# VH-VL binders against q0atu2, part 63

Target 1, 119 residues: q0atu2
Amino acid sequence: MLDKKARIRTSREYRNVFEKGKRLSGRFLIIYYVENALDNNRFGFITNKKIGMAVIRNRIKRQLRAIVREYQGQVKNKHDIVLVARAGIGKSSFEGMEKDYIAIMKKAGLFARNANKID

## First folded at step 21 (VH-VL)

Design mm21
Fold by ESMFold2, fold request of step 22:
Structure mm21 (fold): chain C 119 residues (1-119), chain A 122 residues (1-122), chain B 111 residues (1-111)
Amino acid sequence: as target 1 above (119 residues)
Amino acid sequence: QVQLVQSGAEVKKPGASVKVSCKASGYTFTSYDINWVRQATGQGLEWMGWMNPDSGDTGYAQKFQGRVTMTRNTSISTAYMELSSLRSEDTAVYYCARDTGYDSGQFYFDYWGQGTTVTVSS
Amino acid sequence: QSVLTQPPSVSAAPGQKVTISCSGSSSNIGADYVSWYQQLPGTAPKLLIYDNNKRPSGIPDRFSGSKSGTSATLGITGLQTGDEADYYCGTWDSSLSAGYVFGGGTKLTVL
């Protein structure tokens, strides 16, 4: 459950992450992240039309939200994090997206615990 | 068939820099991160950092922040590690290694270069 | 002093079994999968075990791995003189400056 408290909602919030944050790329995802002034994490998701048709983009967003929800308790607090889907993500499996997310979140130093609990 | 071939041994004076190369073959170079690991004589393995050849992204161990730079040239499938402000304590064998994080979400090094000896002495 | 603690050395006779321990913490072994590396004298390390207990192709099944809590164990049965090497555990550490960590290494002597 990503409630409204855990969402990046405004253009200014997104711009702050892109302008002041760090960027790490995986195979299917790019994350942008920056420390925020809140007590919690916030997540944003971007899928552009180069990914595919609306049905595909909506499926990918839904899958990414599910992945983030599964691991959100392991993410170090006080970060705004934007997940940007790369063009090749449409050819990946849910498991492939999940492993990519785990890898880049570890390399970003954003996980505090083992992120291997899947399914 | 995966192979990582490193540049030859180096002898440096304190305060100088060294740049070690690691040429990859037998796989898609941009699909896997390259890590650098060093080992002083009679000592254990010490992780230095990772570099993503696709994006150029890096992450360095805190001990080396500000002294290490990891780069690549994708057209020749080659990774580089440069260590500056060398001290005698930097005398070690330096290895490049391929990590598998994007395949599994878990980090381990499945292929290693042969090592490059760097000696820092007066 | 490494982040992961291994005995400095271990020995056993040819044909026997040996185990090598690797002790860590909740931020590394307790949170992530463990790998083991074999380093024969004068050579680069070689992946021996990954994902706690899996062997890459070409590694014989007399090498095994396990993990319990914040500790991991490498098992070697049917010891051969060619097994004399340094053995390192390794894993991701999620603490302050996240990164990969190795144990201090264990020298195996086959007497």
Scores: ipSAE 0.792, ipTM 0.906, lowest interface PAE 0.9, mean pLDDT 91
Fold by OpenDDE, last read:
Parts: C-alpha cells; structure tokens; sequence
Structure mm21 (fold): chain C 119 residues (1-119), chain A 122 residues (1-122), chain B 111 residues (1-111)
C-alpha cells in the first residue's frame, strides 16, 4: 500500500487536480496530473460504476495501486497524479494495465528515469 | 493487413498552410497513436508529434508547437497533420506512422505511410 | 543537430559484417528502448529492430540490435546488396517535452 503522504485523500485535493491539472488518455486509463508544492508525489485513484460491480472496481483499484507503487520511484517529484479507470479496463490483464500506465506516464513526461523492467 | 495511405503531393507558397491526411486500415484506428515524421531532401528523420485517435490528445515536438495541428476523423479512420506559416525549410516528405505504446509501453513505429511530398517555394 | 548521433556512412563488401552505432544520453537511450529503421532508396522507413534487440516478423536474423548504457548498436551479418539503405536509430526522450527522437541516419554502402 502507498504511504499516507503519497496518497491524495481529500475531495479538495482531488478537485484541485481536476481543475488545474493536465489530462491524458490511454487505452484503459486517464490521468490528471499537476505540479504540487510538496517534495513528494501523491496519487489518487478513481473507479466509477461504469467499470462494473463493486468487486470489479475494488480489484481494479488494487491492481492500479500495485502498479503505481512499483514505479513510484521512477516518477518525477512534486506531482499530484489521479488515475481514472476507463470502462474497458475490466477486460484488461494486469500486464495490459501496466503497459498502459507506462505509456501514459511517458507521454506526460513524468518518468525521471528508465521505467522498463528489463533494462 | 495494417496499412496507412497518405494524401498526394502538395505545393505551397511561403506563409500558407498545408494539411496532409493519413487513412488507416486493417486495425482498430482508435487503439493506436498516429505520429508524424518528416524528412527533408537528403536529410534525416524528424519527429513532429503524436495524436491519440480515441481522445484527440496530442503531443508536439517543441520545434513545431504553435504551427502544427494534428487531428483525426474516426468515422473514416483518417488522421490529419496541418502545418501553418510554411517556410522553404518545411519542404520535405511527411510520413504518418503508427506506434505501439499502448500495446507494449514502448514507443516505436511499426507501420508507416508512403509519405507525402510538400514543397514550399515562392 | 540530431539528438542521437550516428556515423554518417559505413561500407563493406557482400558477405561481411557491419555495425552501426547510435549514441545518446541518459534521458533517451539510457532511459528507454531503442528501435532501428531501414529506409531503402525512395521508400518509407521500415521497422527493423525494436526493444533494443527484437526483430519484427519478416526481418532476418542477419539483423541484430544491442544496447549498453547510453549507446546502441545495429549489426548486419552476411551483408547483401539489398541491404544498401539508410538506417536510423530512435527512442523516447524524457528530457524535454516528452517525445520521440531519431539519430542522424547512417548510409550503408555495399561495395
């Protein structure tokens, strides 16, 4: 699990990201990202009802948290990043989600170093 | 089979705009980003930017920001690249190319259009 | 001018081995996978190598790729006259506004 300091927790924090941040869409994910005034990154996760039943939403959320945690050290600092799961994500494998996350984060220019596992 | 077919050659005056089209077939158009790459005569390849056909999101090389616009028409699986304020230095062959970023997390161009020659001369 | 540096030209006789180098930095080759493209005269580029050393279907095993640090290398064994072309390396760059970058290209001449 992500540390408390690495999580977006309040409605106000989420609203700030949505209002002031940039938006990029991947195949299964949408990210909103904005620079923060902190020395660390914070991540938020949204899985709405269009994804499916609560069991599915919770599974997807756990998987996304796992992905973010794995690559957390490679992300440029001072960013608030919200991941929004798209409707089709329920049909995706974990690996598919991971690849989509990597692609979007690269496009956003948010990786500070090599995020590829095989390198 | 995957295929990218581009529009025909263009001849423009300095200061004008050019819009090149790239029609995709053989795959789900909205599942892969389209990139544009140009090549001046006798010169190397120069990346211009990417466009997500699903969302319409774009990312342009800094050199072309303010002059380039990448769009798409999903109903006909066609991507467009418009370059404005043309200069003689913009004379080149322009290619559209599909990347596999969302499939693999890696960006490379697995399929290319045949190229469109754009000539800018007074 | 190009972000990635390649030798402008290389040459060898048929049947020989040639290598083409591609030098970058920590923000591009050092940070992501390298791809190689072959461009025959008067044609569009063609994907030759991806993910540093993988070949797409239809590419013979005479073509190989490798990466170390901030440099990549394309190898061509059993050189054929049909291999005469321009070769470009490319990769994703994370330093600027994130984008793709190419090498300057290398013209391969088969003697």
Amino acid sequence: as target 1 above (119 residues)
Amino acid sequence: QVQLVQSGAEVKKPGASVKVSCKASGYTFTSYDINWVRQATGQGLEWMGWMNPDSGDTGYAQKFQGRVTMTRNTSISTAYMELSSLRSEDTAVYYCARDTGYDSGQFYFDYWGQGTTVTVSS
Amino acid sequence: QSVLTQPPSVSAAPGQKVTISCSGSSSNIGADYVSWYQQLPGTAPKLLIYDNNKRPSGIPDRFSGSKSGTSATLGITGLQTGDEADYYCGTWDSSLSAGYVFGGGTKLTVL
Scores: ipSAE 0.918, ipTM 0.958, lowest interface PAE 0.5, mean pLDDT 95
Fold by OpenDDE, fold request of step 22:
Structure mm21 (fold): chain C 119 residues (1-119), chain A 122 residues (1-122), chain B 111 residues (1-111)
Amino acid sequence: as target 1 above (119 residues)
Amino acid sequence: QVQLVQSGAEVKKPGASVKVSCKASGYTFTSYDINWVRQATGQGLEWMGWMNPDSGDTGYAQKFQGRVTMTRNTSISTAYMELSSLRSEDTAVYYCARDTGYDSGQFYFDYWGQGTTVTVSS
Amino acid sequence: QSVLTQPPSVSAAPGQKVTISCSGSSSNIGADYVSWYQQLPGTAPKLLIYDNNKRPSGIPDRFSGSKSGTSATLGITGLQTGDEADYYCGTWDSSLSAGYVFGGGTKLTVL
């Protein structure tokens, strides 16, 4: 799990990101991102009912948290980033979600260093 | 088979606008970004920007910010690149190219259009 | 003036080996995978190498790619007359203005 300080937790914090942030869509994800006044990044996750049943939504959220945690050290600092799962994400593998995340984050210019895995 | 077919050559005067089309086939159009790359006569490749056919999101190179507009018509799997306030330096061959970013997380262009020559002269 | 630096030209006789270098920085080649494109005279570019050293289907193993640090290299062995073309390296740049960047291109002449 992400550290408490690395999580967007309040509705006010989420609203701030949605209202002031930029939006980019990937194949399975939408990200909203905005600079914050902190010394660290914060991440939020949205999995609404269009994704599927609660068990599916929870699984997707868990997977997205894992992806974010894996790459958090490579993300440019001082950003609030909200990940919104798209309806088709349930058809994607974990690797597919990961690749989509990487692609979107690269397009957003949020990676500070190499985000690619070595095979 | 994946194929990108672009519109024909254009001749424009300075200050005018040009809109080049790129029709995609052989794959799901909305699943891959379309990029535009130009090449002035005798010069190298220059990346202009990307467009997500699904969302309509775009990202332009700073050099073209304010002058380029990338759009799409999903019903006919066609991407468009419009460049305004044309100048002689915009004379080039313009290519559309498919981006593999969503499939691999890495960006490279695996399929290219045949190119569209745009000539800007008074 | 290109973000990635390539030699303007290289030349060799048929059957020989040539290498084309591509130099970048920590925000591009140092941070992401490099791709190479071949452009035959009067044609559109063609993907030659992706992910530093992988070949798409149809690309012969005479073509190879490598990357180290902030530099990449394209290798061509058993040079053929049909290899005469312009070659471009490219990669994603993660600088303030994220986007794709190309090298200046290298003209390969087969003597």
Scores: ipSAE 0.918, ipTM 0.958, lowest interface PAE 0.5, mean pLDDT 95
Fold by OpenDDE, look of step 21:
Structure mm21 (fold): chain C 119 residues (1-119), chain A 122 residues (1-122), chain B 111 residues (1-111)
Amino acid sequence: as target 1 above (119 residues)
Amino acid sequence: QVQLVQSGAEVKKPGASVKVSCKASGYTFTSYDINWVRQATGQGLEWMGWMNPDSGDTGYAQKFQGRVTMTRNTSISTAYMELSSLRSEDTAVYYCARDTGYDSGQFYFDYWGQGTTVTVSS
Amino acid sequence: QSVLTQPPSVSAAPGQKVTISCSGSSSNIGADYVSWYQQLPGTAPKLLIYDNNKRPSGIPDRFSGSKSGTSATLGITGLQTGDEADYYCGTWDSSLSAGYVFGGGTKLTVL
């Protein structure tokens, strides 16, 4: 699990990202990202009811946290990043989510170094 | 099979704008980004930017920021690249190309249009 | 001028092996997968190699790719006259202005 300091937790923090951040859409994810005044990155996760039942939403959130955690060290510092799950993500594989995350983060220019999964 | 078919050759005056089209077929248009790459005569390939046909999101190379606009019409599976304030240096063959970023997380161009020659001359 | 550096030209006789190098930096080749494109005279580029060393369907195994550090290499064995073309490496660059970058291209001449 992501460290507490790496999480966006307050409504104000989320609003700041949505209002001041940039937005990019992937196949299964939408990301909002903005620079912060900290020395670390913070991540937020949104899984709306359109995703499905609470059990599904929670599963998706866990999976997204796992993906973010795996690539956390490769993300450029001093960013608040909110991941919003799109409606079709519930039918996607974990690998599909991961690939979408990688692609969208690359487009956003948020990866500082090798963002490829090491096989 | 996947195909990208581009519009015909263009001849423009300096300062004018050109809009090249790229019609996609053989796959779900909104599932893959369209990129534009140009090549001046006798020169190498130059990446211009990407466009997400689903969201309309774009990312342009810094060199073309403020001068290029990439759009799409999803109803006819067609991508467009408009380049304004044309200069003689913009004379080139312009290609549209599909990338597989969302499928693999990696960016490479697996299918290309046939190219559109744009000539800028006074 | 190109972000990725390739030799401007290479040549070899039919049946021989040639290699084309592609040199980059930690923000591009060092950070992402490399792809290669073949461009026959008067035609659009064609994907030849992706993910450093994978071949799309229809590409013969005479073509190979490799990557090490900030450099990539395209190998062509059993050179054929039909291989005479321009070859470009490319990859995603993670610099401040993220985007795709190409090498300057290598003209392969079959002697």
Scores: ipSAE 0.913, ipTM 0.956, lowest interface PAE 0.5, mean pLDDT 95
Fold by ESMFold2, last read:
Structure mm21 (fold): chain C 119 residues (1-119), chain A 122 residues (1-122), chain B 111 residues (1-111)
Amino acid sequence: as target 1 above (119 residues)
Amino acid sequence: QVQLVQSGAEVKKPGASVKVSCKASGYTFTSYDINWVRQATGQGLEWMGWMNPDSGDTGYAQKFQGRVTMTRNTSISTAYMELSSLRSEDTAVYYCARDTGYDSGQFYFDYWGQGTTVTVSS
Amino acid sequence: QSVLTQPPSVSAAPGQKVTISCSGSSSNIGADYVSWYQQLPGTAPKLLIYDNNKRPSGIPDRFSGSKSGTSATLGITGLQTGDEADYYCGTWDSSLSAGYVFGGGTKLTVL
């Protein structure tokens, strides 16, 4: 579970990330991220209606939250980060979403030490 | 079947720019990032940056920030690397390479172009 | 000097074994998977080992890789004259200037 402090909650907070932040695309995800004035990270999740019905969108959001929880201790602090699901995400597995997240977080420079999944 | 075929050798004067092309075949061009790596004579490999052909997103090594631009034309499955304000120390072989990050979460280069020699001389 | 440290050269007789070391830090080898590349004279690098110890199709099992802590090792047994090449380790570095890093390379000579 993400702590209450680790969630982006308001429209204003989301808008700040979209307007002020950087953007990076993977195969299934887009991340938007900006430095915040807090001591911690905050995460937001967006699943567009074009992705599918509410049941599918809710499942994808649950999966993305689980991925973020798994790796959040390795994310550089003081960032607001919004994960936006791309239209094709429904064709991905949980592992596919996880690998995509790892790749884009590394390329964004947001991961530090031991973020990789080890075989 | 995967191939990366690069443009031919270039000779440039200091202060000029060079643009190297890398034509991809045998796979879906927009599904994998293209990286650029150079190697000066008698020296090791030097990573320059990555480019996502789908989005056009890039990330450049700090050393090249401000001098390098990586682009693509998806209609012809071709990536480009342009290096400006050339100096003699930019003389090197420039490689394009496909990375596997989105398949595995780990970065390694599974296919490489043949290399393009760029010589910067007065 | 490169971010990843390799010996400049190693040598051994045909049929023998050699190892090539690659030393890094917690921001690279300590945090990420290591790959190895072979560069034969006059050619582009070729992927030899990925994910620390896995071989792509077509790479014989006399090539092996391992990783411990912040160090990685490439092993080559049954040396052949065709193995004379430069060998590079590589990995992602998560420090402030995040990006891919290579070792300085090791020239293998088969005597």
Scores: ipSAE 0.794, ipTM 0.911, lowest interface PAE 1.0, mean pLDDT 91

